# Designs tried in a protein design chat: VHH binders against Spectrin beta chain, non-erythrocytic 5 (SPTBN5). Part 2

Target 1, 109 residues: Spectrin beta chain, non-erythrocytic 5 (SPTBN5), of Homo sapiens (Human) (q9nrc6r3533to3641)
Amino acid sequence: TPTMEGSLEFKQHLLPGGRQPSSSSWDSCRGNLQGSSLSLFLDERMAAEKVASIALLDLTGARCERLRGRHGRKHTFSLRLTSGAEILFAAPSEEQAESWWRALGSTAA

## First folded at step 4 (VHH)

Design r17 (from r01 with S52T N58K; framework vhh_8pnl_2)
Fold by ESMFold2-Fast, scan of step 4:
Structure r17 (fold): chain B 109 residues (1-109), chain A 120 residues (1-120)
Amino acid sequence: as target 1 above (109 residues)
Amino acid sequence: QGQLVESGGGLVQPGGSLRLSCADAGSTFSDYDMAWYRQAPGKERELVARITSGGYTKYADFVKGRFTISRDNAKSTLYLQMNSLKPEDTAMYYCAARIYSSGELTYDYWGQGTRVTVSA
């Protein structure tokens, strides 16, 4: 079962149904992947205590792609859900971005 | 949408303080994650601070130690206490609300904003 945990920045790129959000900005979080579920927490403490999640994402059928440039951040990847929602992520390093891409790819149907 | 109303902005000198308020007419205020954003002239809108329905807070690096976000669910009001204000804090300040939702991380509705100016 894939697992991955780490600090991330994130930004909503597309809303469910594939619509453009009227406003979006980069925010920071602690990501926690368990199988086909990705939880985004406010910070490391909230993640450790399993409280105050920003979001709980169902990854069944999701697609993860590594990104090369644009969007204002380095070491980026995107996650597209079956709802049509797309979230951009930035990892602290290229190695961590690669690890997230690999782990998230393992959960897609 | 359009139920959020910000107030408390004004003109202050560097080092001064202001308290912003955001009043929500809705009965479900306690279910929302709330945030303060700001937009300086010629810049993009940026997150200042957020508070979850459970009261957990997170601050942007540039306000940490100076600003405090809080909420009063009984009054359906969000606050931002701003201390040690700098000219760089000059902006329109916006209140935003979001209910937790899978696959949607943007805020559901926004206020009209309140202006903060820090100068002589």
Scores: ipSAE 0.145, ipTM 0.484, lowest interface PAE 3.8, mean pLDDT 82

Design t01 (from s03 with S52T; framework vhh_sonelokimab_d1)
Fold by ESMFold2-Fast, scan of step 4:
Structure t01 (fold): chain B 109 residues (1-109), chain A 123 residues (1-123)
Amino acid sequence: as target 1 above (109 residues)
Amino acid sequence: DVQLVESGGGLVQPGGSLRLSCAASGRTFSSYAVGWFRQAPGKEREFIGAITWSGGSTYYAVSEKGRFTISRDNSKNTLYLQMNSLRPEDTAVYYCAAKSGYTFELPTEYDYWGQGTLVTVSS
């Protein structure tokens, strides 16, 4: 069972190695946190069936930070992987953003 | 799972344009990031560009920015590569590939590959 699950928007901010993408937009997904892995799925059905994920993120050594600056979305947080990749996330509410931040922070240890 | 088939390759003159297509089987295509790679004889596979599952983000090799455009149509399970201002050094077999996850430039990280389509740029 997942430690946390929910609807999110995400945006690739940095590629592995720390380079910026040539273009980037916010995409919708269903996040599923289980163990040290965060899986992003196209929608709730794909997440429930565990069919091919959009992304499977290894959270070992990752850093999660609540964002205070402007990124075009409310209730945002960032996740930086050991590869140098950085993904921005937006949750549907402040409470959900805080829940994600806590869950990701404790899991990434 | 996804199976990929490239098409649209052929002989084109320098300065010409081609549009390559990559047709995917199955309902899972929209869950994958997909990319284009090419391989000239005796060379390693070279990254051209990738597009995320929804089409929301695109990534290009620095050398290809401006001449090549990647796009996808999830309703048709199809990936496209629009190639403009073609040069003899663009001659290669072009491959489409699909993956889960968020690393785009390494061929070894792609799970599914097409068989390739040959593009020859020559007079």
Scores: ipSAE 0.108, ipTM 0.459, lowest interface PAE 5.6, mean pLDDT 80

Design t02 (from s03 with S52R; framework vhh_sonelokimab_d1)
Fold by ESMFold2-Fast, scan of step 4:
Structure t02 (fold): chain B 109 residues (1-109), chain A 123 residues (1-123)
Amino acid sequence: as target 1 above (109 residues)
Amino acid sequence: DVQLVESGGGLVQPGGSLRLSCAASGRTFSSYAVGWFRQAPGKEREFIGAIRWSGGSTYYAVSEKGRFTISRDNSKNTLYLQMNSLRPEDTAVYYCAAKSGYTFELPTEYDYWGQGTLVTVSS
């Protein structure tokens, strides 16, 4: 069963249904992968409230691709859900981006 | 269980300013996003902008960026919408709403809604 955890940045690229959002920006999070579920948490060192996730993503049928184009960040990959939603991620290093891409079980771009 | 209460609506002249408040109570998590929406008579609910309680980026609808500013006071669990350069077409009921998740723009994805506060922009 795949497992992985680490610090990431993320950005909303496409909304459910495939429409572009009116605005988007990069925000920090902590990713936690367990099986076919990816949970995103706030990366708040001393925050009291860490029980709620930003998102719980169902990865069934999802596509993950390494990104080589420009998106304002290095070491990036995209995750596209069956809903048509697409989230961009930036990892702290190229090795971590590669590890995330492999763990998410995706086909290379 | 989150409860949201808006206040600060009223009558304002074109070109005027108004600040709305949204007070949150109950079980509120820092990861929750709180957004502002409005609904004019005969129209669908329209996204204005959103912010997370814990911080990060503020997200604005393109048409409202520059005139409207969202801020928060974490110590009071209160979200604000500062509205400047108001126009008659800004007349609407203004709502605050809360959700968990990574998207902010879709009203159908918000789980908790306030009762709304009426803003009328008229001479």
Scores: ipSAE 0.154, ipTM 0.523, lowest interface PAE 5.2, mean pLDDT 79

Design t03 (from s03 with S57Y; framework vhh_sonelokimab_d1)
Fold by ESMFold2-Fast, scan of step 4:
Structure t03 (fold): chain B 109 residues (1-109), chain A 123 residues (1-123)
Amino acid sequence: as target 1 above (109 residues)
Amino acid sequence: DVQLVESGGGLVQPGGSLRLSCAASGRTFSSYAVGWFRQAPGKEREFIGAISWSGGYTYYAVSEKGRFTISRDNSKNTLYLQMNSLRPEDTAVYYCAAKSGYTFELPTEYDYWGQGTLVTVSS
């Protein structure tokens, strides 16, 4: 069962149905992957207690792709949900971005 | 859980501006997406729009885009609705509402509601 946690930045790129948001910016979060669920928490304390998540993402049928060089952040990857929603993530390092991509790929496909 | 209290309603003349505030219970505010709704006399409740937990993403219902601006200040635990170019048909009780989770653009998913503040636009 995939499991991973760490500090991330994220940005809403597409809404459900593939609609463009009226505005979007990068925000910090703590990501927690458990099986086919990715939870985004405001900070590490909330992530440790698994309460008051910013978002709970169902990864069934989702697609994860490494991104290169654009979107205003380095070490980036995208997560596209079956709803058509797309979220961009930035990890603190290249190795962490690869770890997220592998972990998300194993549960999403 | 979050508690919400609206303020800033009142009487304003057509063409005027008004800013509504919604004060949240505090520590959990930044974990919720929050939105504005209104209900005019004799009408159904209408969704105005919503803003993500961080303020980085805002969704507006088509009819409200351009005159109304939603913003939040997480350091003050407050949500705002800036209303410009007000018209008599904007007369309504205005509600703020909150939800946790991803799909905050869906008006039926809001779980926590304030009691409302009355805005009257009249000459």
Scores: ipSAE 0.006, ipTM 0.242, lowest interface PAE 10.0, mean pLDDT 78

Design t04 (from s03 with S57N; framework vhh_sonelokimab_d1)
Fold by ESMFold2-Fast, scan of step 4:
Structure t04 (fold): chain B 109 residues (1-109), chain A 123 residues (1-123)
Amino acid sequence: as target 1 above (109 residues)
Amino acid sequence: DVQLVESGGGLVQPGGSLRLSCAASGRTFSSYAVGWFRQAPGKEREFIGAISWSGGNTYYAVSEKGRFTISRDNSKNTLYLQMNSLRPEDTAVYYCAAKSGYTFELPTEYDYWGQGTLVTVSS
């Protein structure tokens, strides 16, 4: 059972090691937070079946911060991994963004 | 399920350009993130770049000052790597791969690999 699940948009801001991607734009996904892992799936069906995630993020030592929407989306937060990778997320609402921030922060701390 | 076949490798002069193609079979190509890797003589396989299933996100582990561009055409089930300003150190076997793993950077996390296509950069 996931601790948090829902529709998100994401954008890779930094790759592992702190490198910038050559190009980046917002893409839709389904996020599934379970234990210390955040899985991103193409859609709700794949998330429900837990098959073929497009990314699996290890949240051990990660930092999650709310953003002011300076990255072209509202209701945003960032997730910075110990690898130096940083992913930006946008939730459908302020309430969902706060829920994600709290859930990710409690898992990573 | 997907099968990958690379093409477009060959001998090019330093400063030249080359476009590699990766043809996918199977109806699920558009569901995968896909990328390019290379293995130079005497080196381990290294990540070059990857593109998300939609084409909206592009990632390069190796900074080449814009020398390499990855793109995909889901209607043709094809992945491309455009290589410009080639250098002798770019000599390698180039592989395309479809992602099922945990990061875009770890070759061992990809499920499907092509056979590779040799690129030799020399005069």
Scores: ipSAE 0.061, ipTM 0.387, lowest interface PAE 6.2, mean pLDDT 77

Design t05 (from s03 with S57R; framework vhh_sonelokimab_d1)
Fold by ESMFold2-Fast, scan of step 4:
Structure t05 (fold): chain B 109 residues (1-109), chain A 123 residues (1-123)
Amino acid sequence: as target 1 above (109 residues)
Amino acid sequence: DVQLVESGGGLVQPGGSLRLSCAASGRTFSSYAVGWFRQAPGKEREFIGAISWSGGRTYYAVSEKGRFTISRDNSKNTLYLQMNSLRPEDTAVYYCAAKSGYTFELPTEYDYWGQGTLVTVSS
């Protein structure tokens, strides 16, 4: 099953139902991918201690794509959930962004 | 899971200021988005606004912008509501609430609630 863990920045691009958020900015998190579940934690300590995540995302039917253009960050990809929510992510490097894209893509059924 | 306790309510004169606090259980507080709601006598519960888990993003209902400021201190597990230029119409029980997840603009998604603190603005 796919697994991936690492530091990320993320931004709420679309809320469930495809609604625009009133305001959004980039925040830091620790991402943990386990199979079809992506957990976002405030930081590495929270992830290691298995305490409440800031998000638990069901990736069934989700779409992940590498981003082009001008998003204010390098090494970016997007994750669109079946709910219509869309989250933008930025990885620390191009290699890590490719790894995330590959791992997240492989969870889609 | 988080437990919330509001404080700082009381009697204030019109035009005055008041700061409410919401104390949360330790460690998990920083994983939650938290917000402020109020309910005036005989009225529906009203969403004032919310702040993301990191404090980097805030959302305010349009009518509350400019007079009310939401902030948080994750090192103290505390949420704040600074209220300025208070009006008699601001008289209400004020509640803090928390939700997990990356969305915080949806008032129906809040799962954890405090008991409320009464603010009275006498005219």
Scores: ipSAE 0.014, ipTM 0.391, lowest interface PAE 6.4, mean pLDDT 81

Design t08 (from s03 with S31T A33V; framework vhh_sonelokimab_d1)
Fold by ESMFold2-Fast, scan of step 4:
Structure t08 (fold): chain B 109 residues (1-109), chain A 123 residues (1-123)
Amino acid sequence: as target 1 above (109 residues)
Amino acid sequence: DVQLVESGGGLVQPGGSLRLSCAASGRTFSTYVVGWFRQAPGKEREFIGAISWSGGSTYYAVSEKGRFTISRDNSKNTLYLQMNSLRPEDTAVYYCAAKSGYTFELPTEYDYWGQGTLVTVSS
């Protein structure tokens, strides 16, 4: 059962159905992976309290890919959901990005 | 739950502008995707546009791009709709709505709704 948590930047690249948002920019969040669910919180306090998430992502059938320098951030990976939604993430380091990629890939399979 | 209250509606002449506000209660406003919908008499409720959590992503109905702009101020728990170049066919009750998760166009996907504010565009 994969578990992982950490600070991330994220950018909503595609909406459900593969639609493109009218504008999109990088925002900070706290990611929390529990089994097949990834919760994104605005900050560490909300994550610790589990008060409300920005998003709860169902990772069943999801695809995670390392992105490198695409979209102007280092240490990036993408998460594409079965709905067609795609979220881009940037981790604080290469090691953390690889950890996320491995954990998310294990969950999606 | 969250309560949403719209304000700023009224009578305007064709070509005029209005800014609508939607005030939300609660400390979790920033965790909702929020949007604007409208409904003219005898018509279905139609999507205008939506804005994600921090304002990082927006999505507009194709027909309203360029005339309407959505913004939010999470420090004030408030959503805005700036309406420019208004036409008589924009006459409707305007609703704000909130949902958890991602931006969606379908009214049935929104969990919380305001009571609406009437906008009349007439000479």
Scores: ipSAE 0.043, ipTM 0.419, lowest interface PAE 6.7, mean pLDDT 80

Design t11 (from s03 with T58I; framework vhh_sonelokimab_d1)
Fold by ESMFold2-Fast, scan of step 4:
Structure t11 (fold): chain B 109 residues (1-109), chain A 123 residues (1-123)
Amino acid sequence: as target 1 above (109 residues)
Amino acid sequence: DVQLVESGGGLVQPGGSLRLSCAASGRTFSSYAVGWFRQAPGKEREFIGAISWSGGSIYYAVSEKGRFTISRDNSKNTLYLQMNSLRPEDTAVYYCAAKSGYTFELPTEYDYWGQGTLVTVSS
């Protein structure tokens, strides 16, 4: 069962239905992958206590791609959900980005 | 959880401006996406726009772009709606609402709602 946790930056690129937000910027979060679900939390405390996630993402049928320096961040990857939503992520290092990409790719489909 | 209270509604002439505030109480306001909705008598509740937990992403209904601006101040637990170039058809009760997650546009997807504040645009 895939499990991964770590600090990330994220940016909403597309909303459900494939629409673009009126504006978007990079924000910090704590990601927590459990099986086919990715939970984003405000910080480490909320992630550890598993309370009030910012988002709970269903990875069934999702697609994860490495972006490699696009969108003003290094160590980036994208996650596109079956809803048409797309979120961009940046990891603190290339090694962590590789780990996220592999873990998400193995759970998504 | 969070409790929401709107304020700033009132009577405004056409072409005028108004700023609504939504004050949140509770410990987790900064973990929620929050949005503005309005409802005129006899009509369905209409989405105006929403702002992500950090303020980093903002979503407007296409028809509201340019006239309305949404912002938030997490240090004050407050959401704002700046309304410019107001028209008689903007007359409605305005509601703020909060939810977790990335779906913003359907009223049924919001977990917490304020009581509403009336905005009347009339000469």
Scores: ipSAE 0.163, ipTM 0.509, lowest interface PAE 4.8, mean pLDDT 80

Design u02 (from s03 with G101Y Y102L; framework vhh_sonelokimab_d1)
Fold by ESMFold2-Fast, scan of step 4:
Formats: structure tokens, C-alpha cells, sequence
Structure u02 (fold): chain B 109 residues (1-109), chain A 123 residues (1-123)
């Protein structure tokens, strides 16, 4: 069961059903991957205490794709959920983006 | 945990505009996505739209697109609904609500609700 945590930026690209949001922009978060769930927290303190996650994403059937720095950020990858929702992420480095891509890919079913 | 209080409702003429405010108590407002709902007497509660905790993402129900705008000011712990080109069918009690999930675009599972503010659109 893979685990990973780290600072990320994220952007809601598609809503459930594959619809466009009315507007979207990049926001900072702390990601925590545990089992088949990715939890997003506002900051490192909240992630450590597991307090007030801003999202809990079910990775069952999800797909993770490297984006090579598109959408206004470098070191990017996408996560597409079975609901049709798609979230873009930017890691602080190419190495961290690669690590997230591998960890998320191994968790998806 | 958060407490929400709506204000700004009142009587407006058709074609008019109105801005509603929703003030949050406490220090956790920025941890919640927040949205607006309305309910006319004897009707189901209708989702208007929502905004993410940072204000970076918004979602509007199709029926309200183009006339209503949602914004927030986390430094003031306040959520806003700007309503333009108001119609008699917009008459309802308007509620703000908060949830802690990225799926704020889904109208389900809003945990905290205000008491509502009445908007009447009539000549």
C-alpha cells in the first residue's frame, strides 16, 4: 500500500461528469496519499494533525498522467477520477512530480 | 466548526440588483468551501453555486449562470452573492452553507447552514 506526502499546488480542471468549472486557479495544499485515498490539506500542520482536509479523493479506477509543465505551472501531472473529475497538480520539482506520478499510478485500480 | 449569518435581503424591483453577505464566526472560515442555496415556500431547496476555500475555483448551477456571481474575502470571513437582472421567480429565502471538501460543486453534504435572508422581487 503506497504512501506519500508533500507540498503541491492544485487546480480543478474538470468537475464530476467532465464539465468545466466556471473559473479555476491554482491553490496550495499538502497532499497525503494513504492506501487508495489522496487527502489534500491547507498546510503541513493540518496534514500532520489530519485536521480539516479540503478534499478526500478516491483513487479507485483513477488515472494519473504526466503533463510536462502545461497549464501555467512546471512539474505538472493530472489525476482523473472515475467521476470524470480531473485535478491538475504541480510539484516543487520534476523529481517530486515523478514520485507522485508513480505512487498514484500504483494505487489506481 | 463555523457559524454563518446571512444579510442583505430585502425588496427589489424586477430588473434590479442586490448583494447578499454571509459572515462567518470563528477562525476556520478559510478551511471551508462555501455556497449559496435558495428555497421558495413549498419548493425544494435549489443550489445556486459555490466557491472553494481560497476563492480560486467557482461553480454555478446552469439556471443561474451569468446573472449571479459568488465571491469571498477570507480576511473578512465573508462570502458574497451578487445578483443581477432579478426576476419575480428569484423570490426566495437565500442560505449560505459551508463544507470542507473539494467536491464543493456537488450540492450534497454541506454541513453548516445560516438562518437565511429573504429576497422578494416584486413591483
Amino acid sequence: as target 1 above (109 residues)
Amino acid sequence: DVQLVESGGGLVQPGGSLRLSCAASGRTFSSYAVGWFRQAPGKEREFIGAISWSGGSTYYAVSEKGRFTISRDNSKNTLYLQMNSLRPEDTAVYYCAAKSYLTFELPTEYDYWGQGTLVTVSS
Scores: ipSAE 0.014, ipTM 0.288, lowest interface PAE 6.5, mean pLDDT 78

Design u05 (from s03 with Y102L; framework vhh_sonelokimab_d1)
Fold by ESMFold2-Fast, scan of step 4:
Structure u05 (fold): chain B 109 residues (1-109), chain A 123 residues (1-123)
Amino acid sequence: as target 1 above (109 residues)
Amino acid sequence: DVQLVESGGGLVQPGGSLRLSCAASGRTFSSYAVGWFRQAPGKEREFIGAISWSGGSTYYAVSEKGRFTISRDNSKNTLYLQMNSLRPEDTAVYYCAAKSGLTFELPTEYDYWGQGTLVTVSS
């Protein structure tokens, strides 16, 4: 079973190789963390039905940092993958952001 | 899974504009990143640009930036390529393609491909 799941907003900050997207905005998703893998789904139904995820992130060697009032969202954290990709996340509450940060730190580092 | 069908190709004069469509079938189109590629006769397939599952993020090859615009309508399961200021060297078969995940740029990352639509810029 998943070790952590919940509603998130995310923004693709850097693409693999550290390249910048031509445009980027915040989008909603459902995050599902199992071991060293983070799956992002459009919503709860897609996560439950195991339809195609919008992303499957390999957390091996990833770094997760809490963000202080940056990027126009509260309760934010960043996830930087060894590929150079960086994704910003916003959780619905400070408590949930801390839970994600701890869970990602435990499984990625 | 998703199936993709391109349309909108044809003959156009230099300096003209054309909009290509890519119609998707299958329940999960909105879960895929989608992109446009082209292949001119005797050339390798080249990346034009891609758009994330929601349409919130785009990435364009440097040479196509400013002339081509990618958009999607998930409610209609359709991807678009707006092509402006067309040149004879834009003559190619244009393909749409879909993938899961956050990477866009390499053809080998795409799992589902359309059959292609021919664009000829001439005369």
Scores: ipSAE 0.101, ipTM 0.478, lowest interface PAE 4.8, mean pLDDT 80

Design u07 (from s03 with F104Y; framework vhh_sonelokimab_d1)
Fold by ESMFold2-Fast, scan of step 4:
Structure u07 (fold): chain B 109 residues (1-109), chain A 123 residues (1-123)
Amino acid sequence: as target 1 above (109 residues)
Amino acid sequence: DVQLVESGGGLVQPGGSLRLSCAASGRTFSSYAVGWFRQAPGKEREFIGAISWSGGSTYYAVSEKGRFTISRDNSKNTLYLQMNSLRPEDTAVYYCAAKSGYTYELPTEYDYWGQGTLVTVSS
């Protein structure tokens, strides 16, 4: 039932099993939440057409937490998947970060 | 529906260098993470390294960090592997592969594969 869409930045913080990437930076994307699936797209056009997602995240058992003052971005939250992978997200505003956190928390349970 | 074609393989002496290219056709290349794998005869496919869709993040197999460098040029739909200080044990067929998602080290996570290019390191 939950739905949400918007511009995000993301960063792969932990790989499955808890190891860090060799290098990592923030990348822009368009997020689209539908039910228990979060799809990340390259841009708004690809998101609208639902073509070639850069990632499809299964949120079953995932945990979403708001982050305060870390990781080189404002308005951040983290998503930890059951695989042990952790992805950091930055929203354009605090209100949008809170909205994502609420929506993802409802979905991931 | 991404098609991948490797090139640049061949015979190289120990200590030499080689750059492999992987040309992608299809308009979705920039949406995929892409990686390099190799397979020696009678062995399983081994992960070498991967690069995120934007090129902003890289992932290397623990044993190969430092000798191999992965890069991509999305404007040319091309992935590269720079290989330095090559050893006879680097002899293998090298494959490029593309995927969506955030698991990089397992061959089974990759949706699209090239046909491979043979690299022989021998005197």
Scores: ipSAE 0.172, ipTM 0.520, lowest interface PAE 5.2, mean pLDDT 80

Design u08 (from s03 with F104W; framework vhh_sonelokimab_d1)
Fold by ESMFold2-Fast, scan of step 4:
Structure u08 (fold): chain B 109 residues (1-109), chain A 123 residues (1-123)
Amino acid sequence: as target 1 above (109 residues)
Amino acid sequence: DVQLVESGGGLVQPGGSLRLSCAASGRTFSSYAVGWFRQAPGKEREFIGAISWSGGSTYYAVSEKGRFTISRDNSKNTLYLQMNSLRPEDTAVYYCAAKSGYTWELPTEYDYWGQGTLVTVSS
């Protein structure tokens, strides 16, 4: 059962159904992966207490792809959900981005 | 948990403007994505727009783009809806709603709801 935690930046690229948001920007968060669920928290304290997540993502059928510096950030990867939503992530380092990609399991090969 | 209370509704003339507020209490408001919905009598609840937890991302229903603006002030635990160029068809009860996720437009996906504030657009 995959587990992983760390600091990330994220950006909503596509909404469910494949529509674009009216505006979008990169925001900081603390990611927490438990099995097939990825929770994003405002900060490390909220992540440790597991309270008030800013996003709770069901990874069933999701696809994860390494983007390697696209979309204005380095060390990036994307997560596509079965709903058609797509979230972009940036990790603090290439090694951390690789770890997230492996832990998330699914890739757009 | 969060409790939400809308205010600012009332009677306004066609072509007028109105600003609604939604005050939050309970857990940290800044951790929630929040949105505005409306419901006219005998109609289903309709999505207006939503704003992410940080205010960095917004999404509007296509029909409301340009007339309505959503903003939030996390330091005041408050969500706002600025409504311009109001029409009689905008007459409805307006609701604010909050969710712990970021999927924004289905009423069934929102966890916390206010009781609503009535907006009447009439001469």
Scores: ipSAE 0.029, ipTM 0.395, lowest interface PAE 6.7, mean pLDDT 79

Design u12 (from s03 with L106Y T108S; framework vhh_sonelokimab_d1)
Fold by ESMFold2-Fast, scan of step 4:
Structure u12 (fold): chain B 109 residues (1-109), chain A 123 residues (1-123)
Amino acid sequence: as target 1 above (109 residues)
Amino acid sequence: DVQLVESGGGLVQPGGSLRLSCAASGRTFSSYAVGWFRQAPGKEREFIGAISWSGGSTYYAVSEKGRFTISRDNSKNTLYLQMNSLRPEDTAVYYCAAKSGYTFEYPSEYDYWGQGTLVTVSS
C-alpha cells in the first residue's frame, strides 16, 4: 500500500451526506498516507511522532480528482469519501499534486 | 488526554446575552474538534454546534443558527459559546465536548466531556 508524506493545505468542502459546513477556510497541515488512511497533522514533528492527528480519513471507496488550481489555490485535488464528505487539498507544486493523486487513487481502490 | 471545564453560566434575563467558556487541560487541544451540547430539565442532551481543530469550519444545529456562535482560541486552550437573544427555553446545563481526530464526520461521538455549567434564563 503506498506511503506518502508531505506539506498540504486543506479545506472541508462538504460534510457527510453532501451538506455544506457553516463556514470553511484553508488550513496548513502535514499529510501522512499509510495503509487505507490519510492522517493530517499540525506539523512535521507531530507527523513524525504520529501523535494527535487533526483528522483521520478512511480512504476505502474514496475518490480523488485533480482540480488543477480551482477554489483559490494552485495545484489542487479533491478527496470524496463514501459518506459524501469532500475535502479539498492544495500541494506545494503540480508534481506533488500529481503524486498525491496517484497515491490516493491506488489506495482508495 | 483532554480534560474540559465549563464556566460562565448563571442567571440572565430574556433577551440578554451570555458567553460560556470551556477551558481544556492537555497539550493536544489544538488537535481536537470540539462542540457544545445542552440538556434542559426532563429532556435529552441536544447538540448545539461544533468547530474544527483550527476554527476554520463550523457546524450548527438548525434551531441555533443566528443566535449562537462557537469559536476557539488554541493559544489559550479555550472554546467559547456566545449566546444572544436568550429565551426561557434556553435554560439548560451546557456541556463542552471534544473528539479526538476530526474525521469530517460531524456531528459524531465525542470522547471527552466537561461537567456542565447551568444557564438559567428567567425574568
Scores: ipSAE 0.072, ipTM 0.432, lowest interface PAE 6.0, mean pLDDT 78

Design u14 (from s03 with K99D; framework vhh_sonelokimab_d1)
Fold by ESMFold2-Fast, scan of step 4:
Structure u14 (fold): chain B 109 residues (1-109), chain A 123 residues (1-123)
Amino acid sequence: as target 1 above (109 residues)
Amino acid sequence: DVQLVESGGGLVQPGGSLRLSCAASGRTFSSYAVGWFRQAPGKEREFIGAISWSGGSTYYAVSEKGRFTISRDNSKNTLYLQMNSLRPEDTAVYYCAADSGYTFELPTEYDYWGQGTLVTVSS
């Protein structure tokens, strides 16, 4: 079972290797945290059935930071992977953002 | 389980414009990031641009950012590449590709590929 699951918006801030994308905007997804992996799905049905993820993120050695509304969205946090990729997330509420930050911080360290 | 078919290639004069389409079959297209690549005769395959599953984020090779525009219509399972101000050096076979991951720009990371459509830019 997932340790944490819910609706998120996400934005690719840095590509693997730390390169900047040419343009980036916020997309909606369903996040599913299980063990040391974060899966992003198109919607809740696909998350529940594990049909297809739009991303599977390895959290080993990753860092999670609370952003608190920077980058054009409220209730935000960042996830930086060991590859140098950085993804920004926005949760529906401050409570949900805190829950994600704590869960990801416990997993990734 | 997505199949991709490119169309819209052909002969165009330098300075001209062309729009390529990539039609997807299968039920997973809207779950994939998709991109365009090209391969000129005797050259390596190179990245042109990619678009996220929702269409909210786009990524372009630096040299192509102003001339090429990528878009998608998930309701029609179709990816587009609008090419403007075409040059003879744009002559290549153009491929669309689908990636279930988040690793844009790396051809080896894309799961599904079309057969390609030839674009020739010549007088």
Scores: ipSAE 0.013, ipTM 0.284, lowest interface PAE 8.5, mean pLDDT 76

